# Designs tried in a protein design chat: VH-VL binders against LON peptidase N-terminal domain and RING finger protein 1 (LONRF1). Part 7

Target 1, 211 residues: LON peptidase N-terminal domain and RING finger protein 1 (LONRF1), of Homo sapiens (Human) (q17rb8r558to768)
Amino acid sequence: TAELSHLTKNVPIFVCTMAYPTVPCPLHVFEPRYRLMIRRSIQTGTKQFGMCVSDTQNSFADYGCMLQIRNVHFLPDGRSVVDTVGGKRFRVLKRGMKDGYCTADIEYLEDVKVENEDEIKNLRELHDLVYSQACSWFQNLRDRFRSQILQHFGSMPEREENLQAAPNGPAWCWWLLAVLPVDPRYQLSVLSMKSLKERLTKIQHILTYFS

## First folded at step 1 (VH-VL)

Design u10 (framework fv_umesolerbart)
Fold by ESMFold2-Fast, scan of step 1:
Structure u10 (fold): chain C 211 residues (1-211), chain A 120 residues (1-120), chain B 107 residues (1-107)
Amino acid sequence: as target 1 above (211 residues)
Amino acid sequence: EVQLVESGGDLVQPGGSLRLSCAASGFTFSSYEMNWVRQAPGKGLEWVSFISSSGSYIYYADSVKGRFTISRDNAKKSLYLQMTSLRAEDTAVYYCARGYRSSTYYFDYWGQGTLVTVSS
Amino acid sequence: EIVMTQSPATLSVSPGERATLSCRASQSVSSYLAWYQQKPGQAPRRLIYGASTRATGIPARFSGSGSGTEFTLTISSLQSEDFAIYYCQQYNDWPYTFGGGTKVEIK
């Protein structure tokens, strides 16, 4: 609880790239401000920080994803290789600065659960259709691109039996969003959604565009 | 266009103080890390000090620690270097230099420099 | 601190010839290395960053290579305006450090 309280106020923000729930995000950290930020995250025991894309050169997006530090490797060339995995999504409420890196007061995002039985049935049908389209897209990629994706992101997650068990919805949606070659504006839009149906619909439109 | 204009260089006696200024234009000053780099007459370049875009993170070369203070005013788009306890070896042209943010911190733009001479 | 060593201190080259300048770091700086050109009475000007990326507006005759501890700046066909002092700089760790410079002069 104390850790959760601390992780909503003055949260350190790494301004760099998109991050998604459950998706690996390996970082090569060399900048002094980010080395300091990561060191503090480890020393305080939180082992987490926020990741946001820049919306201009001096600001960052209203939505992001927490990164959980799994491993840190210090290289002889001065770089630190930080193995992270995406955690909870968040909305930025207030921006700040600390010792050269950005901070934010945040609110965590959770998908709104669908309760109606007919809507749940329709959601599952949409999910299964979009999952099949995603599998077809991935399997039809050139071997070189598929191998590169497997190396960096791993295999596409399997379907989950309960679509609404996780607060962020099925893991495969986020894996797919990370690998699709789409504009960051589209990725950010999808990340910000609190509706699994809306997210699946948008992913379907993106997949149709690439088919 | 990006411009950096230094001022404040002067002849000063050993033990004296001097304040250098750098006026920035043509870019969003508050988004960039700034540096002071100096060059003694006929010698090479020496990095002096760094200040982060917000002003909260600062580094100094060992030769100037405790004597020089870097600061910035983002509203005025200005960088400063307050120099105290000046020594003959501080004689140099002082350049204002912008750090490039895009995950690379080399000095992409430099001012024309301002000459500081420490002599009695 | 990371010590940057440039060689030669002076390089005498005729216009149209190739100039090759070396920069060595006392420990690895990965690819976080920049090259600057300084003409007499002028401020340094950016040339190369990330060891091999040419800055905007810099002629194609300038190229950088290397990684880790060994770096090279090459000027493929020296023009009269290229006679200057060239500095390498590492920005991998604090303090930032420069090489002593290589003066490229007319033979």
Scores: ipSAE 0.000, ipTM 0.415, lowest interface PAE 18.9, mean pLDDT 85

Design u11 (framework fv_umesolerbart)
Fold by ESMFold2-Fast, scan of step 1:
Structure u11 (fold): chain C 211 residues (1-211), chain A 123 residues (1-123), chain B 107 residues (1-107)
Amino acid sequence: as target 1 above (211 residues)
Amino acid sequence: EVQLVESGGDLVQPGGSLRLSCAASGFTFSSYSMNWVRQAPGKGLEWVSFISSSGSTIYYADSVKGRFTISRDNAKKSLYLQMTSLRAEDTAVYYCARDFSEGYYDLGYFDYWGQGTLVTVSS
Amino acid sequence: EIVMTQSPATLSVSPGERATLSCRASQSVSSNLAWYQQKPGQAPRRLIYGASTRATGIPARFSGSGSGTEFTLTISSLQSEDFAIYYCQQYNNWPLTFGGGTKVEIK
């Protein structure tokens, strides 16, 4: 895509909820400051902004995810419906403010690539095991929750041939983290991980807890 | 005060059509999923149809699939049920019911019900 | 679909007595079970949700218990206004389903 996907200085931050790579994040925006932020993102051609959950100590969390604007609908009642999808993860380096909304200097996060052939084999085996556990969890989830998950997040992504092709790892991991009923503090911890093995291990632990 | 008022119930012949309406007041209609539930004379409750707050997700009981269409108009604060190919077994009081919602999830039990509107399918 | 079975169909009790109503699901519904009260000519009224949580404004004499497939609604000291038909409803799976009802009538 020709869309700008790389910004690191004075990035506008929407302080609201958790966002994850590849996962849809539809937003209903009525606050003037955020409508201004989104309008600016569109007008400048970046069509993206950062999303962070609030933090009692630092205004917003140290980690977040970029959201890419796919579509915007302005409603007659003054609200804006913004269809976004999660992009790159980031760590906050410096906090700022602009016209009532937060900004940040950030550095993007990428998973550390596993190079050793034996480690890659073990990672694939762990991945396949955890993916199967995730599929079983979702299929055995009560029908109403499964239906609502499909409506809000779509179907679980299929396994990718190369689990290290994307800098954030397989899409299904993030889809699952978005739908699992886990504490936001835990979700933030998993979002900050740079090891696919560590992330799969944590997901496995959560799935075992809910099995 | 939350109010749901159904209308449109009538006597109709088998094979006929009828449109039911439910007028909502006292709450933000566009924030709630809505349901139709019916009750045949002297019988129990039967869930008929569900529509999400935006109107994007719709479910039907197997007994009415292909014959009934649920819809809503959030600007008018109204819920509708278009019924076609009516059968004697569709004879019932039709209730409009508000889904209890918590955050992003519709829980599927009903906190408020309308008074109902009677549909009689008979020759 | 999940079939909800209520028993007994009719329960005859005297004012001041305990009434115990049963509801069984054909498969597990976890705690996703609600109870409604319906009086003649009236719409149903929510009593209990989440199997055991009493709705606001519902008297303390009403209590719900159970999980999985076996559920009970108890009215500890029946009052004259409690004579009605009671329905259980599962909200675990589509389609939403109700029990056939239990009529609580004066002995």
Scores: ipSAE 0.000, ipTM 0.463, lowest interface PAE 13.8, mean pLDDT 86

Design u12 (framework fv_umesolerbart)
Fold by ESMFold2-Fast, scan of step 1:
Structure u12 (fold): chain C 211 residues (1-211), chain A 120 residues (1-120), chain B 107 residues (1-107)
Amino acid sequence: as target 1 above (211 residues)
Amino acid sequence: EVQLVESGGDLVQPGGSLRLSCAASGFTFSSYEMNWVRQAPGKGLEWVSFISSSGSYIYYADSVKGRFTISRDNAKKSLYLQMTSLRAEDTAVYYCTRDEWELLPYFDYWGQGTLVTVSS
Amino acid sequence: EIVMTQSPATLSVSPGERATLSCRASQSVSSYLAWYQQKPGQAPRRLIYGASTRATGIPARFSGSGSGTEFTLTISSLQSEDFAIYYCQQYNDWPYTFGGGTKVEIK
């Protein structure tokens, strides 16, 4: 078994979809390999596993997000309904296999904290501008798409008072990335960023394109 | 074992009405999004309508909007499609389909279909 | 709406050979692409979802690849039960749309 602080080697990987910090990721699991993986995660007490999209070159992508199990329902027909939420982001260092599912040695990602006062002021200005653009984009979205987003992802998180309080930056950035119709290569690029400024700049460019 | 069984297909004159039903078994029906998909004879597949697990969100293809109404009865484990103002181009086998999950909305199970023929 | 185009319309292959089927979207559908198999007189059956994830019970000889606008379904070492029509479907945006289908027939 591994303690949470030591869960960096032989981490079980569910190869399926993009996942993001703080964003819900409900799973309906039928494959025996993944049911075994989830049961083991529960039994060891870690209650988490990695989520990565598939990759034609390396089996699965070099970046992913940990999913924390909130609730699980094992159905009599062998299926499992698993409520998860995105946790820490990671970079894949080494790939492996265990009983039919993928594993990885990983390193967790955290945003690099901005310390300079002028840079912090500029970051706040950029954040407020991009947040306003995001709100405008969402409110101007066709009613059908807006309703679908609200059903699957919930409402957009409110802006946070301290932009650097969380190691992954503001929650609304990840909610927005999950709902924007963006190619997986751009999603992976944004997920891999260690700079809130770079992430906000990229999100701004995407919003401008879809405005 | 997941099963979806469609019924109600019939020969109908243009301008007529018809109600299709889909009986679900082998899973918790109230937890799944459902769809109707049709296929005209010798042609490809066309999505017709979507209904969320609770019935609160409903969407239609433009070709049927205002004429078809999708509904569900979770207690009876049944999905319905009420068709009105039928046209010759509505002639097709109608399939009941289930979404795998909200974030994985591909059609994981299909019924065997029920044939609707709109002809004089 | 997003238009899905499949090619070729018909593919003639011998048992044991490899078949490669193409699907193109008129705009990016990310990886939200599924493949279905339909045999004569039967309903479609799930094969692949998320562009590359094989559905439960689907043999390893079926594989999917691609992202954005270009997708491929590959069937290695075709068996007699694989002769069918294959449809791709995007589920990225409303309305959900299907390709016109590729018929895989025996040579």
Scores: ipSAE 0.000, ipTM 0.423, lowest interface PAE 15.7, mean pLDDT 86

Design u13 (framework fv_umesolerbart)
Fold by ESMFold2-Fast, scan of step 1:
Structure u13 (fold): chain C 211 residues (1-211), chain A 126 residues (1-126), chain B 107 residues (1-107)
Amino acid sequence: as target 1 above (211 residues)
Amino acid sequence: EVQLVESGGDLVQPGGSLRLSCAASGFTFSSYSMNWVRQAPGKGLEWVSFISSSGSTIYYADSVKGRFTISRDNAKKSLYLQMTSLRAEDTAVYYCARESPDYYGSETYYNPFDYWGQGTLVTVSS
Amino acid sequence: EIVMTQSPATLSVSPGERATLSCRASQSVSSNLAWYQQKPGQAPRRLIYGASTRATGIPARFSGSGSGTEFTLTISSLQSEDFAIYYCQQYNNWPLTFGGGTKVEIK
């Protein structure tokens, strides 16, 4: 039983922005309902809640990412500054409400592991190619935009020796997805993928478009 | 109809000061980053200064750093350039110019100078 | 700073002919390159941005191409109103820099 996997029913949902595994998501919380949600998360010891972007038809999107609370500062002006980092991705099964904030029953997403030796070799080759394309894209960005990215998201993560060690794949993929200048619909599509190969392929197509 | 109208250009002695203004109309001024670009008589274009839409990010050309100050008043829809310690080399027509933001997810790009003012002439005599 | 070099300094062309203007950057500016037209006594007018995207209202005879360090502005069938000075500008790095201009004049 994984310690962090048991929170799947009536999960509190912060409806605001995209969040990604391993990527910092600092929040400035103003609304009383969300301040209550954060306090409850801390008091119960879960220190987690879901983050979903809004959706015109269903209140919020069918996919999101859990945010893990690292630290909270309550400011005199009533704002709360919540330092979070993205954790596990999820798919929404059922929607609900509690004390003014949204809730959901969810299922966690994990990448499907590739076990065939030839497929692993091809995956490594694709990974290395796309990583090089990402580095080239970032290095060739306008200096102003590159500086803004570094200030907000930090440096691009280094390549990992084992591509499948993390259940969500390499961290640099999520950093890149957060910084790529693409429509949130494309970001949401990539977030929902269970295949590292499919994710790398789509990222490659996006990078090619901007090259 | 987008309009940018500069004013404040004058004849000034070396070491003097001058304040240029640019009045914006026909668009939501507070949503656009602004620039000053100058052109010496018979010469090419030279970028002078940048200010972000909120006013929080500012950049200057090395030739004017420490002497010029860019500012804006979003409520008055106006851009300013305060010039001090003026030199003969500062003699130019000064243009205000708008950059269009492109929104990609949570990031903002800037596209250069889609609209320019008519310019205001600053002459520094020696 | 990135130095932008335009060539030729002056280009003499007859109406109806094609004009090709070059712009070189001292280091890569990706596709963050714009072209402006300036007539005597007037402010510059943006023709092209993103190296190849025509600004709204700009005639189809104007086209931009290139990436990295080498860029071209082409006017496919020069009209009388096209005789002007043309400037390229990089907006990839601070400070923003312009080329020295190419004067397109009647032959």
Scores: ipSAE 0.000, ipTM 0.454, lowest interface PAE 15.3, mean pLDDT 86

Design u14 (framework fv_umesolerbart)
Fold by ESMFold2-Fast, scan of step 1:
Structure u14 (fold): chain C 211 residues (1-211), chain A 120 residues (1-120), chain B 107 residues (1-107)
Amino acid sequence: as target 1 above (211 residues)
Amino acid sequence: EVQLVESGGDLVQPGGSLRLSCAASGFTFSSYEMNWVRQAPGKGLEWVSFISSSGSYIYYADSVKGRFTISRDNAKKSLYLQMTSLRAEDTAVYYCARDWTGDEYAFDIWGQGTLVTVSS
Amino acid sequence: EIVMTQSPATLSVSPGERATLSCRASQSVSSYLAWYQQKPGQAPRRLIYGASTRATGIPARFSGSGSGTEFTLTISSLQSEDFAIYYCQQYNDWPYTFGGGTKVEIK
């Protein structure tokens, strides 16, 4: 379809920070190229663009996350305040340029579904264990950090009954990854994973380190 | 380059007031928590005040609470410390420092400092 | 407030030797501890955060360890540029507090 085609080819890329599925990503935009990019995203009706961190070997990393525009305030001094939320993850297939901003042809990432009943049971057990560890970590976090996290990211999402309903897995995983004090290389590694089991295992290791 | 530059340090009499500024460049100032840290001549580091990225959360050391006011202007990429009722023990080099934003912790970038001398 | 105590106040070592600096918190700060280096006339420089994570650009000879109330900064093969004052800092609770510093000087 036309909409789907437009969302995978020549996708505008904001090169700045990590973004994650379902996680808010507020932006302050003042560069003319990005103001033009956002204006075009609104005018075409897609109201989406890609977000990638910079990369020294390339203009930007091979993986990123789509941001959905919720609201935009254009200020007289040339700044724009853009309220966004993370959507689908993607892998970069081809890099390009348009009017000063980066573009990419992309392929959306989705978790590989586990179909074996025994493996699904094991995944649920791992999920519940890691979720409990995450709750304990957040509860034991000092009040200052907890208040900052709540202000910037909101509260930790509740457990989902169906772990495989969403192509990106449970929302709380991404909220947690956004708030954990972890090296950007590890964040990018986790974002690129197609296995919920691998993602939960990695998060568990990180939480154990901070416990 | 990522940089913080303090200004406003001066010689002030006890009971006086002074406003310190810290100008940020090379990074998205509005995304970072900011702090003021001071160091009396020949002494160690002492934390003074904290302000969250949005300005909504503010904390002070007990020694300055009620006398000092931290504030920020994200549009101007500037951090401020309004000091009132100054005392001899407030004499110090005042540093602004960039704090946690989720990826890394503690004070990764510091200004060069500005000297405040409170003396009669 | 959480009181941070550093020991020794002064550590005399020869170039190439290992220096071990201690920092003790009056109550648990988990892993929310940082180490800074300060040379005369300069602003402090962050070396370690999260008790054991080396900051970007910091040489591998610097390492941090510990959790809870007992923390250590180790400089494995001390170089001439490492003679400075080192401060630990807890950022677990308000107010933030620094240790009194350990001066590392030439023996």
Scores: ipSAE 0.000, ipTM 0.408, lowest interface PAE 21.1, mean pLDDT 86

Design z01 (framework fv_zigakibart)
Fold by ESMFold2-Fast, scan of step 1:
Structure z01 (fold): chain C 211 residues (1-211), chain A 121 residues (1-121), chain B 107 residues (1-107)
Amino acid sequence: as target 1 above (211 residues)
Amino acid sequence: QVQLVQSGAEVKKPGASVKVSCKASGYTFTSYYMHWVRQAPGQGLEWMGYINPSGGSTKYNEKFKGKATMTSDTSASTAYMELSSLRSDDTAVYYCARDLSGYDEWYFDLWGQGTTVTVSS
Amino acid sequence: DIVMTQSPSTLSASVGDRVTITCKASQSISSWVAWYQQKPGKAPKLLISKASSLESGVPSRFSGSGSGTEFTLTISSLQPDDFATYFCQQYNSYPYTFGQGTKLEIK
């Protein structure tokens, strides 16, 4: 929808955790302000809002990811479980407030496409190498940790034929970043990258550290 | 202060069922998975399965599927393990043990005192 | 299932001795091994996790080492309180499995 395409001003922000393109992000909603925010998103038909981690200086971080509402489960004890999936990444331009929850004016992020054929070849080689390392890391995890990941995040996405087709790059990169046990500040820095090569290089360094 | 306290010893006849309780205190009950481990007289330790008190999800050792049922009561901070269709080879000490829900922490750092279950005719 | 085999099954030692207990996994389990001490009539007590991480409150004379398929528990200077049965446990794969135990006895 056009309204979804133009959601860049006064965007409601859930200040909680990291979110990533294509990655499921189930939320437990307890606070009245966020229940109101979710209700409004559903009633207006937008069915999405921004997710950012907290920040000591600016209330929330300068980068985040949009979450698309897939389903809402209301529990008898007053809790709500909101089934969401990550959409577009964004940079925060201006911060605001509405009825107790944060808002932002944002600009969406896209990866810068590599055009040179030699650079594309090198990017594919790096991608294939890092993907193999990721598969090895995941398959060599303890059964319970692997089971927890599968339950919360689903299975690791398969390789994509065209790694520059999506504006955020391959889905498996974001799935992996969500499951790797790394500092949120590091995760935020990777989320803000506009270079697939830079993102793959950083992921490779993390995998090497944990291997 | 952090402890797991189990119910008392039970003597049962073959074919009966038994339900062992494990009451947690001194920590947030839903932050830890609760496992059950048994030990037959003079034998080693055998893992039976776990329950996640935060949602009630369970994982059983294949050997105990259809025989053991794990449940929990969050309001009472108590985990339960019920064994059905008891046989003489179910005679053992049954332990509850907690593990942390963190990525690297699935070892058992706290154990209950054990519940002796004797099955005899 | 992953089979955990301890050696020796029984070990006789004197106070002050350095003792080593070995645990062998039937397949690679990385570092996902815990060691427990059990005294007669008592529940097991955690000593070591992740092959080599000493549990808080456990005396420094206890140490663990190894990775892959071979792991060791060492007591550098045996004390009277250390005569007990020791179990290794893998927590890499379901079902979690324990070694058969090593009984440490007074020589």
Scores: ipSAE 0.000, ipTM 0.467, lowest interface PAE 13.2, mean pLDDT 87

Design z02 (framework fv_zigakibart)
Fold by ESMFold2-Fast, scan of step 1:
Structure z02 (fold): chain C 211 residues (1-211), chain A 122 residues (1-122), chain B 107 residues (1-107)
Amino acid sequence: as target 1 above (211 residues)
Amino acid sequence: QVQLVQSGAEVKKPGASVKVSCKASGYTFTDYYMHWVRQAPGQGLEWMGYINPNSGGTKYNEKFKGKATMTSDTSASTAYMELSSLRSDDTAVYYCAREDYYGSGTYPFDYWGQGTTVTVSS
Amino acid sequence: DIVMTQSPSTLSASVGDRVTITCKASQDISSYVAWYQQKPGKAPKLLISDASSLESGVPSRFSGSGSGTEFTLTISSLQPDDFATYFCQQYDSYSLTFGQGTKLEIK
């Protein structure tokens, strides 16, 4: 969106967990610095901030996802419950600090569209195969864990007819990445990809590992 | 008290099949993946595959595809591993092992059966 | 497949010694390494998971460390009960693979 296109410098960053386009990311916030950050996001009217996972050097990863605030409950005991959903992905260009929380100058990411007809056909075939593998993986998951996923993330999104309509590709890919039990380095690698084919290939590899 | 109890030793001729059982107790059988690992005499450990007792879904090491078949009986809390077309190099101790935690990620084996010795000789 | 290489293949030590066993992965496996102890005629026993997390009931003289491609198992003060074969295992990706084993023998 236009509001997001202007939010590229000194973007507030919540350093905590992975976030993905279209995927809900409910936050339970108790730290004063992040409560301040969220309040400021609301006051400026952007109602957005960046989410990055921590880096090994007490910094944060080079890639992340914007979170859009849907609802906020500030509790009298110092807790805050923040309902967010993932928006645009970004690459970190410069790091900073403001009143105890991290900031970044960022560049938004979107998938590079495939235009060759044969490549589009191959992409659809790969997509359909991987989607079927994803459905099989989820259906074969133990009932306890399947129930937990449904409660926290909802149902797996339906397939989309136009694989390249959304700038981040099909929503089900991100839902799946959020629920797959893989190392954060693999999640971050997939988040950083600008190729839907590369992303589907990596997801297929992960699913084959767990199948 | 978690316990995995395997069936007794087997002596088979080349070309025969063997089916090893692993009876689980002390936990909810369907909540944990069951893996199979073998060890040839004086050798290291070799992963064969797993079964998800909740769904019946399986994953095999490529080396054992078409040779090993993993099944489970939920009502009996028992996992099975059948090995077909036995050769002398299938002589090994076969272990069942429970995955430490299930559902999210992959995890090590927290409990093991006592092992079933399978000897293939002419 | 990820190859796990242990060193040494055999280790001779005396009671009270500090011993270390190394395990190297052919690619980055983060911290997804377990260590097992196996005594003759017995099944393996899990000692350590996630490279450094000691399993319940395992003596505190056992410790694990490492991340990425190099991992170590340390026994700070060897006891008679510790003479056994030790195996590392990666669970980062299927097929699951084990090191070839390190046999700890009395000197």
Scores: ipSAE 0.000, ipTM 0.422, lowest interface PAE 17.2, mean pLDDT 86

Design z03 (framework fv_zigakibart)
Fold by ESMFold2-Fast, scan of step 1:
Structure z03 (fold): chain C 211 residues (1-211), chain A 122 residues (1-122), chain B 107 residues (1-107)
Amino acid sequence: as target 1 above (211 residues)
Amino acid sequence: QVQLVQSGAEVKKPGASVKVSCKASGYTFTSYYMHWVRQAPGQGLEWMGYINPSGGSTKYNEKFKGKATMTSDTSASTAYMELSSLRSDDTAVYYCARGWDYDSSGEYFDYWGQGTTVTVSS
Amino acid sequence: DIVMTQSPSTLSASVGDRVTITCKASQSISSWVAWYQQKPGKAPKLLISKASSLESGVPSRFSGSGSGTEFTLTISSLQPDDFATYFCQQYNSYPYTFGQGTKLEIK
C-alpha cells in the first residue's frame, strides 16, 4: 500500500466541495460508493482521499486537496459521519474510475520557498498587512454571519512566526479562502498557486473587492 | 484553435431591439465567462458585462442594467447579447470576448470575436 | 469607477524606434492591467496581462511594467506591423475600464 506521501496513482476522489490545507471538512456520506471508498482508505492505512469540486468538462476540477480522515462514525441507517482535515494540494494528471467512484493520478503542490533575505522581509510585510485586512473584514461582518462562520469553520488561525515553515504557507490564508464569498473559479485559482507572495496578493485583492 | 464567431451587421430604427450572437468553438464553452464590450465609432472600449455559461449567471456594468440582456445556449455553444429601446448613441461595434485569469479575481480577454456592427438610424 | 488615462493620445514614430505608452489609474489597481492592440476594422488582440506577462505568440519586443497607479507598454524596436491603436484595461474592480487609446502612427 502506498504511504501517505507517496499516494499519487489511482487516488480515490470524492467529488463534492472545495477543501483547503489545515481546514476542517466534515462530511455526511450517504452513497454506498463513497462509504466503500472511505472504508478502503481506512483499511489500507492511508486514511485519506482527494476532494475536488465538480467540473462540466472533466467531471471534476484539475486541482484539489487531500482530506485526512480524523474519525468516522458509521450509522445504522447507512450514513457515515466523517471528520476530515485538509492536507496536501494536488494537480490532476489523469482521470479514472473504480467501483463507481472517481480516481486520479496526481502530483502534489508545494509553495516555492523564497530564499533572498530582502524578499523574505517584503513577504512578511505583505503578510502582516493582509492579515490585518482579513481581521478587519471579519470584525466588520454582521454578527449573524460572523456566528455562522465560527460555528462551521472555527476561529481564524493565529499568525505563524515562520511564514515558510509549512509547505502550503500560513493556515489563516486557507481558513479565509474557505469563508470568503467568492466564485469557485477564484478559489481554484488560489488553490493552484505555488507562490505565497502571489496567494497573499490575490487574497489582498479579493479583500479590497469586498471593502 | 479557439474561435468566437459573431452574427452579421444590423441596421435598426430607434426604439427597436437587436440580438447579437457569439458562437464559440475550440474549447469547453461552459468553462469560461463570456464578456461583452462595445466600441462607438472613433471611441474607446466599454465593458458591458459577462455571462457564466455554466448556469447562466450574469454581471452587468451598472450603465447597461435594464438595457442589455445576456443569455447563452450551452447545447449550441453560443452566447447572446440583446439591446432594447435602441437610441442613436447605441451605434457601435459589439464584441464578445472570453475572460481568463489564473491569478486575479478579475479577468482579461484572451480571445475576441470579430465584432458585430449595430447601426441605429432613422 | 476607476478612470484609466493613456498618454499620449497619438504618437508618431519611425520603424526601429523605441516607443513607450503610459496608462494612469485614478486609484491603486495593484498589477491588474492588460494591454491590447487594435488595427482598423479588427477586434483587439491581447498583448500583455498582469502588467508585465507577455501573451504567447506576441513578439518579445513588447514589454509591460508598472504597479499601483502607473503602467507602461514599451515596444523596443518598432516594426511596420506595430502601427495600431493600443488600449490598457484594469481588471482590479468592477466595472472593468479601458484607457481612451493611444494611436501609433508612422512618421
Scores: ipSAE 0.000, ipTM 0.435, lowest interface PAE 18.4, mean pLDDT 87

